# VHH binders against Uracil phosphoribosyltransferase (upp), part 32

Target 1, 214 residues: Uracil phosphoribosyltransferase (upp), of Aeropyrum pernix (q9yen3)
Amino acid sequence: MVAAVRVIGGETPLARYVLKVLRDRTTGFPEFRRYVRIAGSILAVYIAGELGWVEEEVETPLGAKAKELAPAGPVYLVGILGASLPMVEGFASMMPEARIALVAARRVEEPGRLKIEVYYSRLPRMFDGPAVVLDPMLATGKTVAEAVRLARDRGASKVVIGSIIASRQGVEYISSLYGDTPIYTLALDPELDENYFIVPGLGDAGDRALGVEP
Below, E stands for the ipSAE of ESMFold2; O stands for the ipSAE of OpenDDE; V2 stands for 0.75 times the mean of E and O plus 0.25 times the DockQ between their complexes.

## First folded at step 13 (VHH)

Design s7 (from r6 with R50E; framework vhh_7mjh_2; at its last look DockQ between E and O 0.84; V2 from the best seeds 0.00; counts 0 for: pae E 2.1 > 2)
Fold by OpenDDE, look of step 13:
Structure s7 (fold): chain B 214 residues (1-214), chain A 128 residues (1-128)
Amino acid sequence: as target 1 above (214 residues)
Amino acid sequence: EVQLVESGGGLVQPGGSLRLSCAASGFTFSSYRMSWVRQAPGKGLEWIGEITSGGSTDYNPSLKSLVTISRDNSKNTLYLQMNSLRAEDTATYYCARTYEWEETYEGKTTEWEEYDYWGQGTTVTVSS
């Protein structure tokens, strides 16, 4: 099974504008953070379609009744630290009742292999609903894959990935492991460089978000 | 709007039994883990137990023999059956929509419960 990929930049100019700001090397960290948050909000709009909803009747101030939607159950955001912080906040601003989980991972270089080690996690013991894994950069896909695995192993009813930029390699990697996991991204970039950075990408999202030089 | 309303509290003699109810509305009750907690006068909150959306239960070891938690999803209702009540069981009892978290750092793990919605509570007084 091949993972479904939705490239939002192809659907709304706003996403392309967000990418313009984030990709621009002259964008400072305050503005970078702001637009990472905006990206999270945009992703929430689209990813919401993957989540469970139930019809709920409400009474308006006029005394009339209307039928709208409410979440069927708890929704979990799994943020991959640390660049995802603004992204998670952006998403959560659109779904305030979402529960926020966190994962931190580091790259461990081994001969001929890039290994990802999760050294910190704050996760529900058991997921009682869907999980949205959020990472601004879906590069190799290995870090995101670990987060997906953790969510799946802990009973997430559905896992969806949200990124600002995904690489073709990253998408293929996720697809090879979790073909039933939809991927939402603002952009799909064609390749990774020798350091596993997305090209053209936006550099190091963590460094740029935190105001640290690469 | 999410609402939790406890009922069934009152005065009961030592050795007596009581069944508390928690009526849930404003959300898909069957999709959520629920907990009972209590607070005795002048004391902190004490966890009683929980029940998952699937019906699995977990209890405070100190109370396990005295309490049973159940749910009826068709009625959006959570129950707490208490038997062999004692004076020390006098408290306000709360139901809460619940999730349990686990934090792990470099192999060290900490677990805790969180609640996002509470009922107003129902008071149980055990007295002769």
Scores: ipSAE 0.494, ipTM 0.809, lowest interface PAE 0.5, mean pLDDT 93
Fold by ESMFold2, look of step 13:
Structure s7 (fold): chain B 214 residues (1-214), chain A 128 residues (1-128)
Amino acid sequence: as target 1 above (214 residues)
Amino acid sequence: EVQLVESGGGLVQPGGSLRLSCAASGFTFSSYRMSWVRQAPGKGLEWIGEITSGGSTDYNPSLKSLVTISRDNSKNTLYLQMNSLRAEDTATYYCARTYEWEETYEGKTTEWEEYDYWGQGTTVTVSS
């Protein structure tokens, strides 16, 4: 199968407004962080359709009954440590009972290859509900692919990916490994540079969230 | 509101059997892992065992031959069957909604359970 990619910037001008703020080189770290959080909330609205829901009856202050929806069971957010934390918080604000899992990875030197190592994780032993893997930048896709693998190996029958900007190359990499894993992103950009930055991208999401400049 | 209510405790003679119930409401019971935990007077918490949403069980090795955990998803009820009860099994028994976690750092792994909702407990006293 080929991964379904949903580019939210093509579906709502609000996503393009958020992208304008995040891409703008003049945006400072407090506003950058705030809009990463907003991007996470937007992703929650769009990704909600991939999650399981059940009807629940509630009584209004008028004493009338209404049927609405609640999550069908546990929902897990898998944050790729670094700049993803505001994004995870923004997503979680829309689904407050979601459980947060964490993955941290680093680049390791390997002749002729880009290799990543997951050196820290905090995960359910078994995912007994859907998993949403969140990384602001789906660049090469290697870290996200490893997070997807970890969730699937621990029993997640449904994994969804959320990013702010994905590269074409990163999407193709995920599709080659996990064609049944939907990808939601605000933007899909055409390429990576020689340092694996997404172009036009937004620069280094981690550095921009720090607020310290030379 | 999530609610867990244990029942079925009481006085039982050594060697006897008892089935505890835990009535669940306010959430989709069938989708959650559940645990039984007990606390003897003046002692710390002791994990008894757990049951997954799919019905698979795992038990404290020291209690494994004495207990059986089951669930009836149609009744939103968790059960603990205890057999061959001993005076040392006197405790307050709790059911809890459970998440199971694993943290790995540089190849070193630790595990723990998170209980996000607990019942009030039901007391079992084993004595002649």
Scores: ipSAE 0.455, ipTM 0.771, lowest interface PAE 2.1, mean pLDDT 89
ESMFold2 (binder alone), look of step 13: mean pLDDT 81; pTM 0.773

Design s8 (from r1 with Y106W W113Y; framework vhh_7pa5_2; at its last look DockQ between E and O 0.91; V2 from the best seeds 0.71)
Fold by OpenDDE, look of step 13:
Structure s8 (fold): chain B 214 residues (1-214), chain A 129 residues (1-129)
Amino acid sequence: as target 1 above (214 residues)
Amino acid sequence: QVQLVESGGGMVQPGGSLRLSCAASGFTFSSYRMSWVRRAPGKGPEWVSTISGSGGSTDYADSVKGRFTISRDNAKNTLYLQMNSLKPEDTALYYCARTYEWEETWEGKTTEYEEYDYWGQGTQVTVSS
């Protein structure tokens, strides 16, 4: 099964504008963080369709009844530290009751392969609903895949991935492991460089968000 | 909006029994873990018991294990706490709370804790001779 990929930049000019700002090498860290947050909010709008909702009746100030939707249950955001921080905030601003889980991972280079090691996690003991894995950059897909695995192993009813930029390789990698995991991204870039950075991408999202120059 | 309303509290003698209820509204009750938490005068909140959304799993503080029973009726959106063999040290304001359980792991070291995002106003339980 191939993971469904939705490229939001193809659907809304606002997403493309966000990408313009984020991709621009001259964008400073304050503006970068701001627009990472906006990207998170945009993703929330689209990913919301993957989440469970129930009809709920409310009484308006006029005394009339209206039927709207409420979450069917808990929703979890799984943020990949640290560049996802403003992204998670953006998403959470759209769904304030979403719970925030965190995963920090490091790259360990081994001969012939890149290994991901999770050295920190704050996760529910058991997921009582869907999990949204958020990482600005879906590059190789290995870090995100690890987060997906953790969520699945802990009983997430559904896992959805949200990224600002995904690479073709990253999407393929996720699909090879978790074909039933939808991927929402603002952009799909064609390749990775020798250092596993997305090209054209936006550089290092973590460094840029934190104001650190490599 | 989420609402939790506790009831069933009162004054009883040591060895007595009470049954607390918590009426929940404003969310899909069966989708959430629920807990009882109590606060005695001058003390911080103390976890008492937790039950899974389906009711299939329960957990208790050591101080109440064997005496208290947590249950729920999802059709009625109600959480219960049956308290038997009550002791003076059980005197507290009892809250029902919507519950999340977390595990935090740092470099292989894991800690577990509960988080509560909504509380009721509480119902007073007083155990006194």
Scores: ipSAE 0.622, ipTM 0.852, lowest interface PAE 0.5, mean pLDDT 94
Fold by ESMFold2, look of step 13:
Structure s8 (fold): chain B 214 residues (1-214), chain A 129 residues (1-129)
Amino acid sequence: as target 1 above (214 residues)
Amino acid sequence: QVQLVESGGGMVQPGGSLRLSCAASGFTFSSYRMSWVRRAPGKGPEWVSTISGSGGSTDYADSVKGRFTISRDNAKNTLYLQMNSLKPEDTALYYCARTYEWEETWEGKTTEYEEYDYWGQGTQVTVSS
C-alpha cells in the first residue's frame, strides 16, 4: 500500500503564504516561530477529517437546539521535540482537548547508517484514539517512522502524519513501512541534499524555530 | 461542558456494602477510561480503580482488591463502584474522574502516572460503628 499524501499548498493560497515566510532566509526567529504555529493550525483544519467525530446537540442562548460535531474520543498529538513545539501548539489551539505526547530523538553516530535514538518520551500507555504525528520536516522519515511505530505499538489504530515540508524520499520511506498512514504536508519537495536537508526546503527548522544557530 | 456527578455514598457499618454511581454527560462516555479516586480526611488523593472505555480492562489498588468492583454501563453513561466488606479505612470522599494513563521515559528510566482532566464533586462514604 502507498501512503496517501495531501499537499495543502495545492489547496489554499494561505499555505503558500506561510511557506513563503518560512522558506525566506531573512525571516527571523520570532516570526519563524509564529509561522510554524500557524502552519500547525492549518494542518489541524485539514487533518480534522481523519479524526472521528460524533454529532452533539447543543442549546444556544436563544433557547434553540443545534446539532454540531464533537471529537468521538481522545485525540493525541505526538510532537517530535525540537522544531515541532510551536507546530503542536498551533494544532492544539484548534482542538484544545487534544492530549499532547512528546518524543525526543537524537542522531547517533554509526558508520554507513542514519541511526536515531529516542532518549525521552511521554506517551499514553495505550492510545485510546487517533494519533497525529507532527514534525515540521519529513526529510528521511526516520524519526517520524519511529514515532509512528511507538504509537502503533501502544494500540493506535489510526495514525496521521503532519509536516510543513516533506521530501519525496521521506514520503517513499514512510510508504514502505506504513502505507496506510496518511501524510498531510504544506509542501512536497523533490530532493534531499548530502546532509539530508530538504531542497529547496527552509534550512534547519530546529535552529530557526528555537533561535539556535549551528 | 463535561459533567460527572457521583452518588450512592452514606454511612455504613464495618463489613457492609455500598454501590456508588457516577452519571456522565457532555462527552462520548464509552471512549474514555474512568477511575474512582478517594480522599480520606487529612490525606491526599488515592487512586482506587480504573476501567477502560469498553469495560474490558480493570485495575485496582491493592488495598481494595477482592472487595471493590468497578463497572460501567455505556448505554446509560454511568460508572459504578460496588464496595463490599467495607472497613473504617475506606472512609473517604469518593470521586469519579476521566482518566489518561501516561508513561514517561528519560534515558531508559520509566515512570508511569495517571492524569485526571475532569472530576465530580464527590460522594461521602463513612464506615463506622
Scores: ipSAE 0.675, ipTM 0.848, lowest interface PAE 1.0, mean pLDDT 91
ESMFold2 (binder alone), look of step 13: mean pLDDT 82; pTM 0.791

## First folded at step 14 (VHH; framework vhh_7pa5_2)

Design t1 (from s8 with E101T; at its last fold request DockQ between E and O 0.92; V2 from the best seeds 0.80)
Fold by ESMFold2, fold request of step 15:
Structure t1 (fold): chain B 214 residues (1-214), chain A 129 residues (1-129)
Amino acid sequence: as target 1 above (214 residues)
Amino acid sequence: QVQLVESGGGMVQPGGSLRLSCAASGFTFSSYRMSWVRRAPGKGPEWVSTISGSGGSTDYADSVKGRFTISRDNAKNTLYLQMNSLKPEDTALYYCARTYTWEETWEGKTTEYEEYDYWGQGTQVTVSS
């Protein structure tokens, strides 16, 4: 089985505009952070179709009733700490009752290989609903794969991945482990460089989002 | 709008029994974990018991194990707490709460805690001779 990938840049010019701002080396810290947040909101619109919904009647100020939708139960956002902070906020602004879980991981130096260490997490003991794993950059896919594993091990019946830019290599890695986990991304880029940055990418999303000089 | 309404409290003798109910509305009750939490006069909240959305998993504070039973009827959107062998220390305002459970891990050390996003008004239980 191969993970379904949805590339939002092909579906709305707004995603391409956001990508232009984020990829541009001249975009400064306040605007970079703002557009990472906007990317998170765009992801929420597209990922909503993967989540469970129920009909709910409401009464308007006119006394008339309308049938609309509400989440079927809890929804969890799993943020990969670093650059995901504004992205999680943007997503959550579209679904204010979503619960926010956090995973902090770092790369560990090993001979000739990339190793990920999770040193902090705040996770549901049980996921009582779907989980959306959010990481601006799906590069090698190793950190995202660990977050997916943690959610599934804790009972998440549905896991969806959201990113701003994914590499083909990262998508292939996720597919090899979790072929039933959909991936939503604004862009899908072809390559990683020797330091595992996505190319053309946007540089170091963490540095640019958190105010470190590029 | 989420609403939780507790009932069934009252005054009882030590050793007596009470059954608390909580009527839930405004959300898909069966999808959510629910808890009973109590607050004795002058004290902070104390977790009593939690039940999963399906009713398949339950957990209890040590102080009430064997005496209290949590249950739910998802067809009636109602949570229950059967309280037997009541003691004066059980005197408290009892709340029904919609619950999320969390684990926080730092340097390999895990701490578990509960989050309650909606509470009822509470129902008073008084155990006195």
Scores: ipSAE 0.629, ipTM 0.845, lowest interface PAE 1.4, mean pLDDT 91
Fold by OpenDDE, fold request of step 15:
Structure t1 (fold): chain B 214 residues (1-214), chain A 129 residues (1-129)
Amino acid sequence: as target 1 above (214 residues)
Amino acid sequence: QVQLVESGGGMVQPGGSLRLSCAASGFTFSSYRMSWVRRAPGKGPEWVSTISGSGGSTDYADSVKGRFTISRDNAKNTLYLQMNSLKPEDTALYYCARTYTWEETWEGKTTEYEEYDYWGQGTQVTVSS
């Protein structure tokens, strides 16, 4: 099964503008963080369609009744540290009651393979709702896959991936493991370089968000 | 919008029983874990018990295990706490709370804790001879 990938940049020019700012090497870290946040908000709009909702009736100030939607249960945002922080905040601003989970992982190079080690996590013991895994860069897919695994193992009712930029390789990797996990991304880039950076990508999202200039 | 209203508290003698209720509204009750937390005079909140959304899983503080039973009726949006064999040490204001359970791990060291985003006003339980 191939994971469903929605490339938002093809659906709204706002996403392309966000990408323009983020991809630009001259964009400083304050502006970079700001637009990572905006990207998170955009992703929330689209990923909301994957989440559970229930109809609720409300009374307006005029005394009239209206039917709208409320979350069917808890929603968890799983942020992969550290570039995802603004992204998570952007998403959370759209769904303020979403619970924030965190995963910090590092790359460990071993002979013949790239290993991901999770050295920090704040996760529900058991998820009582869907998990939205947020990582600005879905490069090899290994880090995101690990977060997905953790969420699934802990009972997430549904796992959805949100990224700013995903690579074809990353998407394929996720598909090979979790074909039923939808991926939402602002852009789908064709390749990774020898250092596993997305090309053309936006560089190192973490470094750029923290003020390390490329 | 989210509301939790506790009831059923009162004064009982040691060895007595009480059944607390918590009426929930403003959210999909069955989707959330719920907890009872109590606060004794001069002390901070103490976790008492937690139940999963479906009611299939329950957990208790050691101090109440075997004496208290947490349950829920999702059709009635109500949480319950059956308290048997009450002791003076159980005297406290009892709260129901909407609950998230967390596990935090740092370099192999794990800590578990609960988060409560909404509480009721509490119901007073007094155990005294």
Scores: ipSAE 0.890, ipTM 0.939, lowest interface PAE 0.4, mean pLDDT 95
ESMFold2, look of step 14: ipSAE 0.629; ipTM 0.831
ESMFold2 (binder alone), look of step 14: mean pLDDT 84; pTM 0.808
OpenDDE, look of step 14: ipSAE 0.651; ipTM 0.869
ESMFold2, fold request of step 15: ipSAE 0.587, 0.561; ipTM 0.818, 0.809
ESMFold2 (binder alone), fold request of step 15: mean pLDDT 84, 84, 83; pTM 0.806, 0.808, 0.802
OpenDDE, fold request of step 15: ipSAE 0.877, 0.886; ipTM 0.933, 0.937

Design t2 (from s8 with E101Y; at its last look DockQ between E and O 0.87; V2 from the best seeds 0.62)
Fold by ESMFold2, look of step 14:
Structure t2 (fold): chain B 214 residues (1-214), chain A 129 residues (1-129)
Amino acid sequence: as target 1 above (214 residues)
Amino acid sequence: QVQLVESGGGMVQPGGSLRLSCAASGFTFSSYRMSWVRRAPGKGPEWVSTISGSGGSTDYADSVKGRFTISRDNAKNTLYLQMNSLKPEDTALYYCARTYYWEETWEGKTTEYEEYDYWGQGTQVTVSS
């Protein structure tokens, strides 16, 4: 049981339909890209419950008043560069005033260990609203954990993670570091293979989403 | 929808004072950083001052530091700019703007900048003998 994880595939058949398209080896570009965007939009619907809201009154064309909701303040989407671009766009389309922040990381090898280095970022100087960290594949969780750390170090009191597919290992890693950080994912898959791909997964999300040739 | 309405501008002699106001509506005012930005005749926008959502942190352009004071009243959804010791060079159209503050880092090299997503209509300040 993983207390901080919400698996959307168990909550709506639409998530399972999106997963069917994305997992299918025969799905080509641009269909794969289109459905990564749709996955981002689905995540926005579910992650919205973690964001702050206030009531607002509006007047309808009938001259009547209705109370609805608006964001309580700034919302930041933190995209993990690589394959996240269509996913971030899909999320942002549901909340157009959300601000887009970016993190790009690479692996830096040192004797005896592998280290993640953030070589580019565009982040708020201070997070004065919730941060949603978006990465299509939460495999080992190391890059996502670094993005969460950066947001927290800049004052974010609320951080939420969104992914298309998360591995059990990646979720456990995040939970060990940031147990109060919710993870929303369309699927939670049980394993990583010897190359750290999520199994059954969907292959290389970056290659498939960005049109990279063999 | 977000609305920002400035007021309090006018004609004043050098050395004089004015207080600008900006009435905010359509969003949770206390959650957002706010700035004053001015546009002098024939020039582009110039940042004047910024204040945090809570009001606890302020910053000023060097040209106005010590003369201008930014403040806010979150109960009234109003931003203020107290302008003292006014100079002819302060003549400008003054805007209230909702603000985001960014830090961009590339290979360890850091740049900071502000982004404004909503602006008011501006209020004219003219400092002339």
Scores: ipSAE 0.587, ipTM 0.814, lowest interface PAE 1.5, mean pLDDT 90
Fold by OpenDDE, look of step 14:
Structure t2 (fold): chain B 214 residues (1-214), chain A 129 residues (1-129)
Amino acid sequence: as target 1 above (214 residues)
Amino acid sequence: QVQLVESGGGMVQPGGSLRLSCAASGFTFSSYRMSWVRRAPGKGPEWVSTISGSGGSTDYADSVKGRFTISRDNAKNTLYLQMNSLKPEDTALYYCARTYYWEETWEGKTTEYEEYDYWGQGTQVTVSS
């Protein structure tokens, strides 16, 4: 099964504008954070379609009844530290009742092999609903795959991936492991460089988001 | 609005039984783990029991294992606690709570803790001769 990929930048000019700001090397970290948050909010709008909803009736201030939707159950955001912090915040601003889980991973370089090690996690023991894995950059896919694995192992009813930029390689990797996991991204970039950075990408999202400049 | 309303408390003699109920509303009941937590006078809250959303799994504090049984009726949005062989030390205000378990792992070391986001008003259980 091939994972469904939705490229939001192809659907809304706002997403393309967000990408413009984030890809721009001259964008400073305050603005970068701001637009990573916006990206998270945009992703929330689209990924919401993957989540469970129930109809609820409410009484308005006029005493009239209206039928709207509420989440069927808890939604978990799984943020991959630290670049996802603004992204998670943006998403959570759209769904304030979402629970936030955190995963931190490091790259372990071995000759000819990139290994990902999860060294920190704050996760529910059991997911009682869907999990949204958020990472601004879906590069090799290995880090995101670990987060997906963790969510699945914990019983998430559904796992959805949200990224700002995904690479074709990353998407293929996720698809090979978790073909039933939808991927929502603002952009799909064609390749990775020798350092596993997405090209054209936006550089190091973590460094840029946290204000660490080379 | 999430609401939890406990009932069924009372005064019983040691060795007696009580059945507590918790009526839930304002959320999809079956989607959430539920717990009973009790607070004795002058003490902090003590976890008593937890049940999964589906009711397929249960857990108990060591102090109540074999005596208490947690259950739920998702069709009625109701949580239950059957308390048998009650002891004076079981005297407490019993709360129904919507429950989340969390695990924090740092460099291979895991700590587990419970989080409750909604509580009822509680029902008083008094075990006295």
Scores: ipSAE 0.476, ipTM 0.808, lowest interface PAE 0.5, mean pLDDT 93
ESMFold2 (binder alone), look of step 14: mean pLDDT 83; pTM 0.803

Design t3 (from s8 with T99D; at its last look DockQ between E and O 0.01; V2 from the best seeds 0.00; counts 0 for: pae O 12.6 > 2, unsure alone 62.5 < 65, placed apart)
Fold by ESMFold2, look of step 14:
Structure t3 (fold): chain B 214 residues (1-214), chain A 129 residues (1-129)
Amino acid sequence: as target 1 above (214 residues)
Amino acid sequence: QVQLVESGGGMVQPGGSLRLSCAASGFTFSSYRMSWVRRAPGKGPEWVSTISGSGGSTDYADSVKGRFTISRDNAKNTLYLQMNSLKPEDTALYYCARDYEWEETWEGKTTEYEEYDYWGQGTQVTVSS
């Protein structure tokens, strides 16, 4: 089984406009942060189809009845700190009752290899609904894979990944581990450089979003 | 979709009894710890009692221990609070709340904590002389 990948840049010009702003090296941190938030909102629109919905009747101010949709149950956002903060907020603004879980990882020194360690997490004991793992940059995929594992170990029957830019290598890594986990991203870029940055990418999403100039 | 609806409140004299009910829907009731929480006039929320999903474990605030009994009927998706020997200080709006457990891990060390993720509208209990 191979993970389904959906590249939103091919589906709406808004995604490409957001990418234009985020990729531009001259975009300063306030605007970068704003557009990371917007990217999170776009992801919510597209990921919504994965989340399970029930029909509900509502009464309008005219006294008329309409059947619309509501989430079938709780929805969880799993944010990969630190660059995901505005992205998670943007997603949550579209689904205000979503619950926010957090994972933070760091690179561990190991000669010749990229190794990561999750040093902080705040997670529900049980995921009683779908989990959306959000990381602006799906580069090697190692941190995202750990977040997926944590959610699955805690009972999540459905996990979806959202990113702004994914590398081909990161997608292949996730697919090798979690072929049933859909990936939604605004762009899919062809490679990583020797420092594991996505190319052409957008630079360091954390620094650019949190107030460190590119 | 999650709904919690409290009922059974009212006015009683000191020493009297009331039984509160909470009808639950929109989730697997038996999977969740449930709590009663109350809010007295002009005060913040105060935890009253908690019952495990199976009903096998209960816990009570010191102020109500021995007087109140929490129970649940998982076949009917209903939570109960039997309140005996009521005192004026028990006057409050009583809420049925669903407990949701979280874990926080820092450098491999895990602690647990609870949050109430869904609440009912509350039922008023007034104990007057």
Scores: ipSAE 0.285, ipTM 0.736, lowest interface PAE 2.7, mean pLDDT 88
Fold by OpenDDE, look of step 14:
Structure t3 (fold): chain B 214 residues (1-214), chain A 129 residues (1-129)
Amino acid sequence: as target 1 above (214 residues)
Amino acid sequence: QVQLVESGGGMVQPGGSLRLSCAASGFTFSSYRMSWVRRAPGKGPEWVSTISGSGGSTDYADSVKGRFTISRDNAKNTLYLQMNSLKPEDTALYYCARDYEWEETWEGKTTEYEEYDYWGQGTQVTVSS
């Protein structure tokens, strides 16, 4: 099974504008954070379709009845630190009742191999609903895959991935492991460089979000 | 830019043979383990075979052992898969994939999941009478 990929930038000009700002090397860290948040909000709009909703009737101040939607259950946002922090905040602003889980992972270089090490996690013992894994950059896919695994192992009813930019290689990697996991991204870029940065990408999202010059 | 381009696929009868090729470019070919992965219709990807950068070590899925042979020519930046005694169940899109890890360490492969950072577009192999 191949993971379904939705490239939002192809559907809404606002997403492309967000990408314009984030990709621009002259964008400073305050604006970069702001637009990472906006990206998170945009992703929330689209990913919401994956999360399960139930119809509920409400009474308006006029005494009339209206039918709208409510979440079928709790939703968890799994943020991969640290670049995802603004992204998670943006998503949560659209769904304030979403629960936030955090994962910090790093690449550990060993002779002849790179290993993903989770050195911090704040996850529920058991998920009571869907999990949205958020990482601005889906590069190799290994870090995101680890977060997906953790969510699945803890019983997430559904896992959805949200990124600002995904690489073709990253998407393929996720597909190889979790083909039933939808991927929502603002952009799909064609390649990784020798250092596994997405090209054209936006550089190092972490560095840029933290105000550290790449 | 890393590129992997597969070729050599086609339609053959059961018991037939095919030889797949993968042309690699954009990286130091001999420094990477390379693998073949296949995807049958309606199924997930299945690891087929891996070869070390030097070509000194090879590994195969149980389903293809004794029938398939992986090899490489580092001078030509080309990966090969000789497929003999083909079966209908070998029908799939065959991908050339670069292993994520450098060849500096060969510790074997797991049968559950394989890790790759680059894939080709695939070449179709159809085994049918």
Scores: ipSAE 0.000, ipTM 0.240, lowest interface PAE 12.6, mean pLDDT 88
ESMFold2 (binder alone), look of step 14: mean pLDDT 78; pTM 0.781

